# Ledger of designs, part 44: VHH binders against a6qnr0

Target 1, 346 residues: a6qnr0
Amino acid sequence: MRLVHLDLKGAPPKVCYLSEIFPLFRALGANGILIEYEDMFPYEGHLRLLRAKHAYSPSEIKEILHLATLNELEVIPLVQTFGHMEFVLKHEALAHLREVARFPNTLNPHKEESLALVTAMIDQVMELHPGARWFHVGCDEVYYLGEGETSRQWLQQEPNSKAKLCLSHMEAVASHMRARYPTTTPLMWDDMLRDIPEDQLSGSRVPQLVEPVLWDYGADLDLHGKALLVEKYRKSGFSWLWAASAFKGATGVNQSLTPIEHHLRNHLQWLQVAGSVPADTLRGIILTGWQRYDHFSVLCELLPVGIPSLAVCLQALLHGDFAENVKARVENFLGISSLEEMSFRR
Short names: E, the ipSAE of ESMFold2; O, the ipSAE of OpenDDE; V2, 0.75 times the mean of E and O plus 0.25 times the DockQ between their complexes.

## First folded at step 16 (VHH; framework vhh_7ubx_2)

Design q2 (at its last look DockQ between E and O 0.92; V2 from the best seeds 0.00; counts 0 for: pae E 4.7 > 2)
Fold by ESMFold2, look of step 16:
Structure q2 (fold): chain B 346 residues (1-346), chain A 121 residues (1-121)
Amino acid sequence: as target 1 above (346 residues)
Amino acid sequence: QVQLVESGGGLVQPGGSLRLSCAASGFTFSSWAMTWVRQAPGKGPEWIATIYSSGSTMYADSTKGRFTISRDNAKNTLYLQMTSLKPEDTALYYCARGYYRGSNSWPFDYRGPGTQVTVSS
């Protein structure tokens, strides 16, 4: 599978624009989208405080899903449930649920109310996404985990560890998903799992509950290290893995490559990783298009600016390379005369 | 083991007032957001108001300005003060713990058995 990540943080595209680009995504080789809502989802009831001013309405969500169906694009919703919860925890009404009182990044995993909150968010999103086969629950970059007062006290007791704390919350969220929505598989970003030893992963229930998304957006991947990580996850009991690349944002400060060259190289590197693992290992790849890295960050380039890069990256994945015939196809799809004038190769 | 017990319902004429109470036990009341939900005959549950553990409140548009949610953490009790009651407010009123999950099912972790409020001439 090849999914385009629609990061809605800070600037959701109009539905009429999506009606124009979903056919393009399909034509370029995508067969799904990952929708990261953040505060652009129409939360209701006492979660209404989570809504941004310009959040989609329920009718607009239904229209987006209809457009995705018309273009044969599988939809996977993404809702953060652990880290990156500033849009929730910035509110005074919910600030008591922070892992560290002064920082709104991370949900306190010790409170029963924390789990009740994020499972209610999942349930509201699932109400508008009936029949979703996958649901991404985030769980990336859980900053300051273990540094809250309750966590510090809990960690003083053997055999407690930060890894156990992390896995326990992941298990609780994933268990809710599996019990409530038995045909829906939770996805999680893998970064918080990478440094957990194989025996601790296999000793938890997480591998039986989720499919991890291995993300790395660099122009140069540690191919051997990625193969070892994939093997560790497989031995730990995960049934399927996903890869995640970047077509937009996430370039760092390496000025030896243009953004398109950086992203193309990132995708070609992931093709090498895919070739080095057993064929029944990777379910698909998510091409991420970051618009805002966290709730308080400035906005990255908007989606329309990233379309040439997305086209290059999707066509490279589809054909396994980016030769002149593929370049010509991208130029024709986009109506441009030369990709060289928009980017440079290294 | 979580228990929520509502009281204070009854028959009242339009324009009248009523105060509902909910006694809570079996959990740390002061740590939870608490909610009033009502269900009219033949209809799904309708969220009315929530009071967070911080004391912050939020109200549905249908009851805003007429109903006041409050809590007394020392007594483990949730309240709903209702004024300017209308026949449309006739329903079984439930005290609930947890978060509103949507309209398709019972939307909260726990609820009491409810207290009937009937507004008629």
Scores: ipSAE 0.242, ipTM 0.692, lowest interface PAE 4.7, mean pLDDT 87
Fold by OpenDDE, look of step 16:
Structure q2 (fold): chain B 346 residues (1-346), chain A 121 residues (1-121)
Amino acid sequence: as target 1 above (346 residues)
Amino acid sequence: QVQLVESGGGLVQPGGSLRLSCAASGFTFSSWAMTWVRQAPGKGPEWIATIYSSGSTMYADSTKGRFTISRDNAKNTLYLQMTSLKPEDTALYYCARGYYRGSNSWPFDYRGPGTQVTVSS
């Protein structure tokens, strides 16, 4: 599977624009979309406070999903449930659920209300995504985990650890989903898992509950290291893994242009990783297209600016290389005479 | 064990007022957002109002300006003052703990047995 990540933070595309680019996604070789909603989802009830003023309506969400279906793009929704909680925890009404009072990034894993909040968010999103085979629950970059007052006290007790704390919350979120949506598999970013020992991973229920997404956006991947990490996760009990590359929004917090060569190298290296691990290990790859690094950050390059990079990356994945014939195909898809004219060089 | 018990429901004429109460026990009441939900016959649960632990409030459009949610943490009690009642406000009213989870299922983790409110001439 090849999924295009739509990050709706800060600069969400209009539905009419999505109708134009979805056919292009499919033509370029994508067969799915990861949609990170954040404050663009039309949350209801008292969770309506999470909505941006210009959030999509329920009808717009339905239309987006319909367009995706028409173009044979499977949709995976993403809701943050641990880190990157700024759009939730910035609100005074929910600020008490912060791990650290000063920072709205991290959810307090000790509070029952925290779990209640994120699972309610998941349920509302699932209501508009019936039949979703996967659901991404985020859990990346939980920066302040263990630094809150409650966590500090808790961590003083044996045998407690930050890893245990992290896994406990992940397990709770995933268990909720598995219980309520037995045909939907939770996805989770893997960064918080990378340094957790194999025995602690295997000792938790997380490997039986989720499929981790191994993300790395660099142009110099440690191929051997990645293979070892894949092996570690497999040994820990994860049945399927995902990869995540980047086609934009990964090379500068306020970058205006996309370094296509960087992203091409990233994708080609992921292909090498895929070739070095068992064939039944990686389920697919998510081509991430970040719009901003967090809720309060400035914008990265806009989606239209990233389209040439996306085309290059998707076609490289599809064909297994980026030879001259592939380059020519991309140029034809984009209606341009030369890809070099559109490439940003650092 | 979490327990919620609603009271104060009854029959009232259109334009009338009614005050509902909810007695909470089995958890730290002051730490939770509390919500009133109603369900009319043949309809799904409808969110009415929420009061957060901070005291901030939020109302559904259908009840905004007519209903007031409040709480007394010392008494572990949630209130709903209803004014300008309409026939369409007729429903079983529930006190609930948790967050709204959607309209296709019961949206909250815990609720009471409910108190009946009937608005009729």
Scores: ipSAE 0.768, ipTM 0.905, lowest interface PAE 0.6, mean pLDDT 95
ESMFold2 (binder alone), look of step 16: mean pLDDT 81; pTM 0.822

Design q3 (at its last look DockQ between E and O 0.81; V2 from the best seeds 0.00; counts 0 for: pae E 3.1 > 2)
Fold by ESMFold2, look of step 16:
Structure q3 (fold): chain B 346 residues (1-346), chain A 121 residues (1-121)
Amino acid sequence: as target 1 above (346 residues)
Amino acid sequence: QVQLVESGGGLVQPGGSLRLSCAASGFTFSSWAMTWVRQAPGKGPEWIATIYSGGSTMYADSTKGRFTISRDNAKNTLYLQMTSLKPEDTALYYCARGYYRGKNDWPFDYRGPGTQVTVSS
């Protein structure tokens, strides 16, 4: 599977623009989208405080899903449940749920109310995504985990550890998904799992509950290290893994590569990783397109600016390389899409 | 062993007032957002007001300005002061713990048995 990540943070595309680009995604070789809502979801009830003023309406989300169906694009919603919770925890009403009182990025995993909050967010999103086969629950970059008052006290008791704290919250969220939505498989970013020893992963319930998404956006990957990490996850009991690359955003200050060259190389490197692992290991790859890295960051490049890079990256994945005939195909698609560009909705 | 028990319902005339109470036990009441939900005959549950653990409040549009939610953490009790009651307010009123999950079945993890409010001439 090849999924295009729609990062809605700060600037949701107009539905009419999505009607134009979904056919393009399919023609370029995508067969799904990962929708990262953040505050652009029409949360209701007392969760209405989470809405941005320009959030989609329920009717607009239903239209987006209809457009995805018409273009044979699987839809995976993403809701953060651990780190990257600033859009939630910035609110005074919910600030007591922070891991560290001063910092709004991480949910306190010890409070029963924390789990109740994020599972309610999941349930509201699933109400509009009732047939979802996968649901991404985030869990990346959980900064300052273990540094809150409750966590420091809890960690003083043997055998408690930061890894156990992390895995216990992941298990709680994934267990909710599995129990309430038994045909939906939770996905999680893998960065918080990478340094957890195989025996601790195997000893937890997480491998039976989730499929991890291994992300690395660099132009150079440690191919051997990635193959070893894949094997560690498989031995730990994860049945399927996912890769994640970047088609826009996430470039460093590398002076030797243009952004498109950087992203193409990132994708060619992931193809090499895929070739070095058993054929039935990776379920798919998510091509990420970061619009805003976190809730307080400025906007990075908008989606229309990233379309040439997306086309290059999708075609390279589809054909297994980037030879001259693939380059010619991309040049043809770029000519078609340039006249259909539209403004983004904020 | 979470328990929520509502009281204070009854029959009132239009324009009247009523004060509902909810006694909570089996959990740390002061650490939870608490909510009033009502359900009229033949209708689904309707969120009406929430008070967060820090005291911030949020109201549904249908009841804003007429109802006041409050809590007494020392007594583990949630309150709803209702004024200017209308026949449309006739419903079973439930005290609930936690967060609104949407319109499917029951929108909260725990609730009491409810207390009946009937507004009739």
Scores: ipSAE 0.403, ipTM 0.774, lowest interface PAE 3.1, mean pLDDT 87
Fold by OpenDDE, look of step 16:
Structure q3 (fold): chain B 346 residues (1-346), chain A 121 residues (1-121)
Amino acid sequence: as target 1 above (346 residues)
Amino acid sequence: QVQLVESGGGLVQPGGSLRLSCAASGFTFSSWAMTWVRQAPGKGPEWIATIYSGGSTMYADSTKGRFTISRDNAKNTLYLQMTSLKPEDTALYYCARGYYRGKNDWPFDYRGPGTQVTVSS
């Protein structure tokens, strides 16, 4: 599977624009979309406070999903449930659920109410995504985990650890989903798992509940290290893994142009990783297209600016290389005479 | 064990007022957001109002300005003051712990049995 990540933070595309680019996604070789809603989802009830002023309506969400279906793009929704909680925890009414009072990034894992909040968010999103085979629950960059007052006290007690704390929350979120949506598999970013020992991973229920997404956007991947990490996760009990590359928004917090060569290298290296691990280990790859690094950050390059990079990356994945014939195909798809003219080189 | 028990429902004329109460037990009441939901015959559950643990409140458009949600943490009690009642407010009213999760199948484990409110001339 090849999924295009749509990050709706800060600069969400209009539905009419999505109708134009979805056919292109499919033509380029994508067969799915990861949609990170954040404040663009039309949450109802008291969670309406989470909405941006220009959030999508339910009808617009339905239209987006319909367009995806028409173009044979499977949709995976993403809702943050641990880190990157700024759009939720910035609100005074919910500030008491912060791990650290000063920082809205991290949810307090000790409060039952925290779990109630994120599971309610998940439920509302799932209501508009019936039959979703996967649901991404985020859980990346939980920066302040363990630094809250409650966490500090808790961590003083044996055998408690930050890893245990992290896994406990992950397990709770995933367990909720598995119980309520038995045909939907939770996805989770893997960064918080990378340094957790194999025995602690295998000792938790997380490997039986989720499929981790191994993300790395660098142009110099440690191929051997990645293979070892894959092996570790498999040994820990994860049945399927995902990879995540980047086609935009990964080379500068306020970058306005996309370094296509960087992203091409990233994808080609992921292909090498895929070739070095056992077959049927990686279920697919998510081509991430970040719009901004967090809720309060400035914008990265806009989606239209990133389209040439996406085309290059998707076609490289599809064909297994980026030879001259592939380059020519990309140029044809984009209606341009030369890809070099569109490339930003650092 | 979490328990919620609603009271105060009854028959009232249009334009009348009614105050609902919910007695909570089995959890730290003051640490949770609490919610009122109603369900009319043949309709799905409708969110009415939520009060957060910090005291902030939010209301549905259908009840905003007429209903007031409040809480007494010392008494572990949630309240709903209803004014300017209309026939369309007729429903079974539920007290629930936590958050609105959508229109379909709100977990029954975190709500009371409900109290009937009937608005009729």
Scores: ipSAE 0.841, ipTM 0.930, lowest interface PAE 0.5, mean pLDDT 95
ESMFold2 (binder alone), look of step 16: mean pLDDT 81; pTM 0.818

Design q4 (at its last look DockQ between E and O 0.87; V2 from the best seeds 0.00; counts 0 for: pae E 4.9 > 2)
Fold by OpenDDE, look of step 16:
Structure q4 (fold): chain B 346 residues (1-346), chain A 121 residues (1-121)
Amino acid sequence: as target 1 above (346 residues)
Amino acid sequence: QVQLVESGGGLVQPGGSLRLSCAASGFTFSSWAMTWVRQAPGKGPEWIATIYSGGSTMYADSTKGRFTISRDNAKNTLYLQMTSLKPEDTALYYCARGYYRGSNSWLFDYRGPGTQVTVSS
C-alpha cells in the first residue's frame, strides 16, 4: 500500500481542491490517504471546543470520503492520543489533563479522564469513518512524558519506568479500539518504541494490539539499522509493520520550497529497506506531507508546492527506481517540460 | 463503586422551570467532567450540557440560554436548571461521567438510571 498523508493543520485544503488532486494521487500510484484532522474535524458535544472556526462540516467529511472512494483511495483517519495534543490541551477547560502544566503537548497518562477524552475523540471520528480497516492513534513525540508531578512520584517506585508508563497508555488506547472496533487495527508511530527493550515490548500487550509505523524522513537512512529495528519489532510480537517516508514538510519548520532530491533519496532508501527484510513484514508505506511541525508552528511548504515531490516519490516507489523513463512519466503527469526547474536545491 | 443517581424530574407546564440533581459517589467527583444527556421516545440520545472539572461549561444549541449546568463539588452533586421548558424537552434525562462519544452512541463510563421530565399542558 502507498498512502498519501494529508496534514490538515494550519492550511487545510478545500474539498474542491481535493476533488482535483485525488485522481492525480490514484494515477500516480497511491491507493490510500492518511488524514490527520486535528482541529479540522467537526467534533460534537463537549468536544466542540476542539474545532477550528473553519473546521470541516460532517457533510464535507462525507464528501471527502466519497471522493476518496470514487478514486479507489482507502482512508485512514489519524487522531493524536498522547503527544501533539496542543489543539486539545491548549484549552483551559482541558488543561488539567496535561502531563506538565506548562506544556500542552503531552497528555497525562495517570488520569482516567485522559483516556476518556481521547477515546471519545476516536469514537466521534470513527462514527464518520464506518468500516475503516485502520485507525492511526498517533503517539509520536511525547516530549514531556514522565516529567509531570504525578509521573515523577510514580517513577520513584520500583519497578516503574518511563517505558512502562508509555506502553500502559498505548495499550489502554489500543485496547479500547480493539474492543469497540474489532475489524479496525490501530496504527501507531514508532518513535516512542524504538528504545524500549525487546523483552519489555513483548511483555506488554501493545505488539498484539497495534501495527507500528516506522518513520524516517532522512536522505541517508541507516539501512542496516532499519533492518535490525524491523527484526526487533517482529521478535517483540508485532505481526505487521508500516514504513513512513516524507514528500514535504520534513526539511525545515518554515520551508517554502520542497527539496525533491532529498525526498526521492528517502523513498529509494526505504525501498532498499523493504528489500532487505522478510517478505510480508511491511504492509505499506505512508508518504507523509506535514503542513506544520505542531499546532503552534508556522507553515511548511503548501500542498500544491509539494505535489511535484509527491509525484516523484510515488512513481519511484511504483517503478522501483527513478530512471529517465520514470522521470519522463512524472513530467508528463505534471504537464511540465523539466522537473529540474521545479526542484529546490539547498 | 461508581454511582450516579438523578432526581428532580416530573410533570411541568410549558414555560415552566425544573431543577434536576445528580448525586455522585464512588469516585473523585471534582476531578471529572460531568454531562447531562437526554433521550426522548423514538429518538436517539441527545447531549445537553457539560461542565468540566475546571468549571467551564458547554451547551447544545437546542438548550443553550434556557438550561444551566452547575456543580457542587463539596456535595458531589451535579445540577441542571431548566427554564422556559417546551414540550419537545420531554425526555428521560441522564447524568453521565465522561465525554460525549457521538450521536449514535450511549457510551459513557458511567450513567445514572435517569429521571423523567414531561412538559405538557
Scores: ipSAE 0.752, ipTM 0.898, lowest interface PAE 0.6, mean pLDDT 95
Fold by ESMFold2, look of step 16:
Structure q4 (fold): chain B 346 residues (1-346), chain A 121 residues (1-121)
Amino acid sequence: as target 1 above (346 residues)
Amino acid sequence: QVQLVESGGGLVQPGGSLRLSCAASGFTFSSWAMTWVRQAPGKGPEWIATIYSGGSTMYADSTKGRFTISRDNAKNTLYLQMTSLKPEDTALYYCARGYYRGSNSWLFDYRGPGTQVTVSS
């Protein structure tokens, strides 16, 4: 599967624009979208405080799902449940749920109310996504985990560790998903799992509950290291894995490549990783398109500016390379005479 | 053992008032958001109001201006003051701990057995 990540942080596209670009995504070779709502979901009840002023309405969400179906795009919703929870934890009413009282990044995993909160968020999103086969629960970049007062005390008790704390919360969230929505499989970003030894992963329930999404947006991947990481996850009991690349944003501070050259190389590197693992290992790849790195950061490039890069990356994935015939297809599709004029200069 | 017990329901004429109470035990009441939900016969649950641990409140549009949620942390008790009652308010009213999960989801963390409110002439 090839999914386009639709990052709604800060600037949700109008539904009419989505009606234009969903056919484009399909034509370029995508067969799904990952929707990262953040505060653009129409949370209701007492969770209405999470809702941005310009969040989509329930009817707009239903229309988006209908448009995705018409264009043969599977939809995977994403709701953060651990890190990147600033849009939730910035509110005074919920600030007692922070891992570290001064920082709104990370949910306190020790509080029973923390799990109640994120499972309610999941349930509201699932009400509008009743047929979802996958649901991404985030769990990336859980900053300051282990540094809160309760966590520091908990970590002093054997056999407690930061890894065990992380896995425990992941298990709790994933167990809710499995129990409440037995036909829906939770996805999680893998970065918090990467440094956990195989025996600790195997000893937890996480491998039987989730499919991890291995993300790396660099132009140069450690191909051997990725293959070893894939092997570690499979030996730990994860039966399916996902890859994640970037078509927009996430280029870092390296200025030796244009952004589109950077992203194309990232995708070509992931193709090589895919060739280095068993064929029944990767369920798909998610092409990420970051609009805002976190809730408080300034906006990155808007989605329309990223379309040429998306086209290049999707076509490279679809055809297995970016040779001259594939380049010509992208140039014709975009109505341009040379991609070199737009993005490949260096 | 978490326990929530509602009381104060009954039969009332249109335009009347009722005050519902919910006695809480088995948990640190003052630390939790508390919620009133109602369910009319043959319908799904409807969120009414929530009061957060810090005292701020939020109300459904259908009852805004007529109902007031409050709490007494010293007595571990949640209240719903209802005024200007209408026949449409006839329902079983539940006290719940935690967060509303949507119209097709009943699963708050915990809820009580409910108290019946009937508004009829």
Scores: ipSAE 0.192, ipTM 0.658, lowest interface PAE 4.9, mean pLDDT 87
ESMFold2 (binder alone), look of step 16: mean pLDDT 85; pTM 0.843

Design q5 (at its last look DockQ between E and O 0.70; V2 from the best seeds 0.00; counts 0 for: pae E 3.6 > 2)
Fold by OpenDDE, look of step 16:
Structure q5 (fold): chain B 346 residues (1-346), chain A 121 residues (1-121)
Amino acid sequence: as target 1 above (346 residues)
Amino acid sequence: QVQLVESGGGLVQPGGSLRLSCAASGFTFSSWAMTWVRQAPGKGPEWIATIYSGGSTMYADSTKGRFTISRDNAKNTLYLQMTSLKPEDTALYYCARGYYRGSNSWPLDYRGPGTQVTVSS
């Protein structure tokens, strides 16, 4: 599977624009979309406060999903449930659920109400995504985990650890989903798992509950290291893994142009990783297209600016290389005479 | 086992007032957000108000300014003070632990049986 990540933070595309680019996604070789909603989802009830002023309506969400279906793009929704909680925890009404009072990034894992909040968010999103085979629950960059007052006290007690705390919350979120949506598999970013020992991973229920997404956006991947990490996760009990590359929004917090060569290298290296691990290990790859690094940050390059990079990356994945014939195909798809004219070198 | 029991419902004239109560047991009441939801005949459940463990409150537009949600943690009791009642407020009123999860997904296991409120001349 090849999924295009749509990050709706800060600069969400209009539905009419999505109708134009979805056919292009499919033509370029994508067969799915990861939609990170953040404040663009039309949450109901008291969670209405999570909405941006210009959030999608339920009808617009339905239309987007319909367009995706028409273009044979499977949709995976993404809702943050641990880190990157700024759009949630910035609100005074929900501030008491912060791990650290000063920072809205991290949810307090000790509060039962925290789990109730994120599971309610998941439920509302699932209501508009019936039949979703996967659901991404985020859980990346939980920066302040363990730094809250309750966590500090808790961590002083044996055998407690930050890893245990992290896994506990992940397990709770995933267990909720598995119980309520037995045909939906939770996805989770892997960064918080990378340094957790194999025995602690295998000792938790997380490997039986989720499929981790191994993300790395660098242009010089440690191929051997990645292979070892894959092996570690497999040994820990994860049945399927995902990869995540980047086609935009990964090379500068306020970058206005996309370094296509960087992203091409990233994808070619992921292909090498895929070739070095068992064939039944990686289920697919998510081509991430970040719009901004967090809720409060400035924008990265806009989606239209990143389309040439996406085309290059998707076609490289599809064909296994980026030879001259592939380059020519990309140029033809984009209606341009030369890809070099569209390339930005950092 | 989590239990919630609503009370205080009844018949009231338009413009009247009622105070609903919800007795909670089987969990640490003070650690949870609590929510009122109502359901009128032939309609789906409607979120009314939520009070967080921290004491903050949120209201639906339809009830804002007329209804007040509050809690007494020492008594494990949730309240809904209703004023300026209208015929359209007629419904079965439920208290629930936690958050409204959508029109088709609210936690049935953690709500009470409901108390009937009828506003009629």
Scores: ipSAE 0.749, ipTM 0.896, lowest interface PAE 0.7, mean pLDDT 95
Fold by ESMFold2, look of step 16:
Structure q5 (fold): chain B 346 residues (1-346), chain A 121 residues (1-121)
Amino acid sequence: as target 1 above (346 residues)
Amino acid sequence: QVQLVESGGGLVQPGGSLRLSCAASGFTFSSWAMTWVRQAPGKGPEWIATIYSGGSTMYADSTKGRFTISRDNAKNTLYLQMTSLKPEDTALYYCARGYYRGSNSWPLDYRGPGTQVTVSS
């Protein structure tokens, strides 16, 4: 599968724009989209405090899903449940659920109410996504985990560790998904799992509950290191893994490559990783298009600016390389005379 | 385990008032958001109001201005004061711990049998 990540944080596209670009995604070789809602989802009831002013309405969400179906794009929703919870925990009514009282990034995993909150968010999103085969629950960059008062006390007890704490919350969220939605498989970003030893991963229930998404947005990947990580995850009991690249954002401060060159190399490197692992390992790749890195950050380049890069990256994945024939095909498809004239703007 | 028991329902004329109560046990009541939900005949669950552990409140548009949610943490009791009742308020009223999950998802294990409110002449 080749999924385009629609990061809605901070600047949701108009539905009419999506009606124009979904056919483009399919034509370029995508067969799915990962929709990251954050506060653009129309939460109801007392969770409506989570809505941004310009969040989509329920009818707009249904229209977007209809457009995805018309263009043969499978939809995977993404709702954060651990880190990146600022849009939730910034609210005074919910601030008691922070891992560290001073910082709104991370949900306190010790509170029963924390699980009740995020599972309610999942349930509301699933109401509009019935029959979803996958649901991404985030769990990336869980900043300050282990530094809250309750966590510090809990960690003083053997055999407690930050890894055990992380896995325990992941298991709780994934177990809710599996029990309530037995045909839906949770996805999680893998960064919090990378350094957990194989024996701790296999000793938890997480490998039987989720499929991890291995993300790396660099122009050069450690191919050997990725192969070892894949082996560790499979030995730990994970049946399927996913890759995640970037077509937009996430280029760092380096000036050696243009943004499109950087992203193209990132995708070509992931193709090499795929060739270095067993054929039944990767379910697909998610081409991420970060719009905002966290709730309080400034916006990255908007989606329309990233379309040329997306076209290059999807076509490279589809054809296995980016030779002159593929470059010319992309230039014709976009109606431009040279890809070198396209650049990201800040 | 968690127990919630609603009371105070009954038959009332349009324009009348009722006060519902919900006795809670089996958990630290003061640390949780508490919610009223109602279900009218032939309809799904409808969120009415929530009071957060810090005392702030939120109300559904259909009942805002007519209903008041409150709590007494010393008695582990949640209240719903209803006024200016209308026939469309006729429903089974439940209290729930935590968060509304949508029209086809209830907080399982978090609600009691409910209390019937009937508004009719």
Scores: ipSAE 0.301, ipTM 0.712, lowest interface PAE 3.6, mean pLDDT 87
ESMFold2 (binder alone), look of step 16: mean pLDDT 82; pTM 0.825

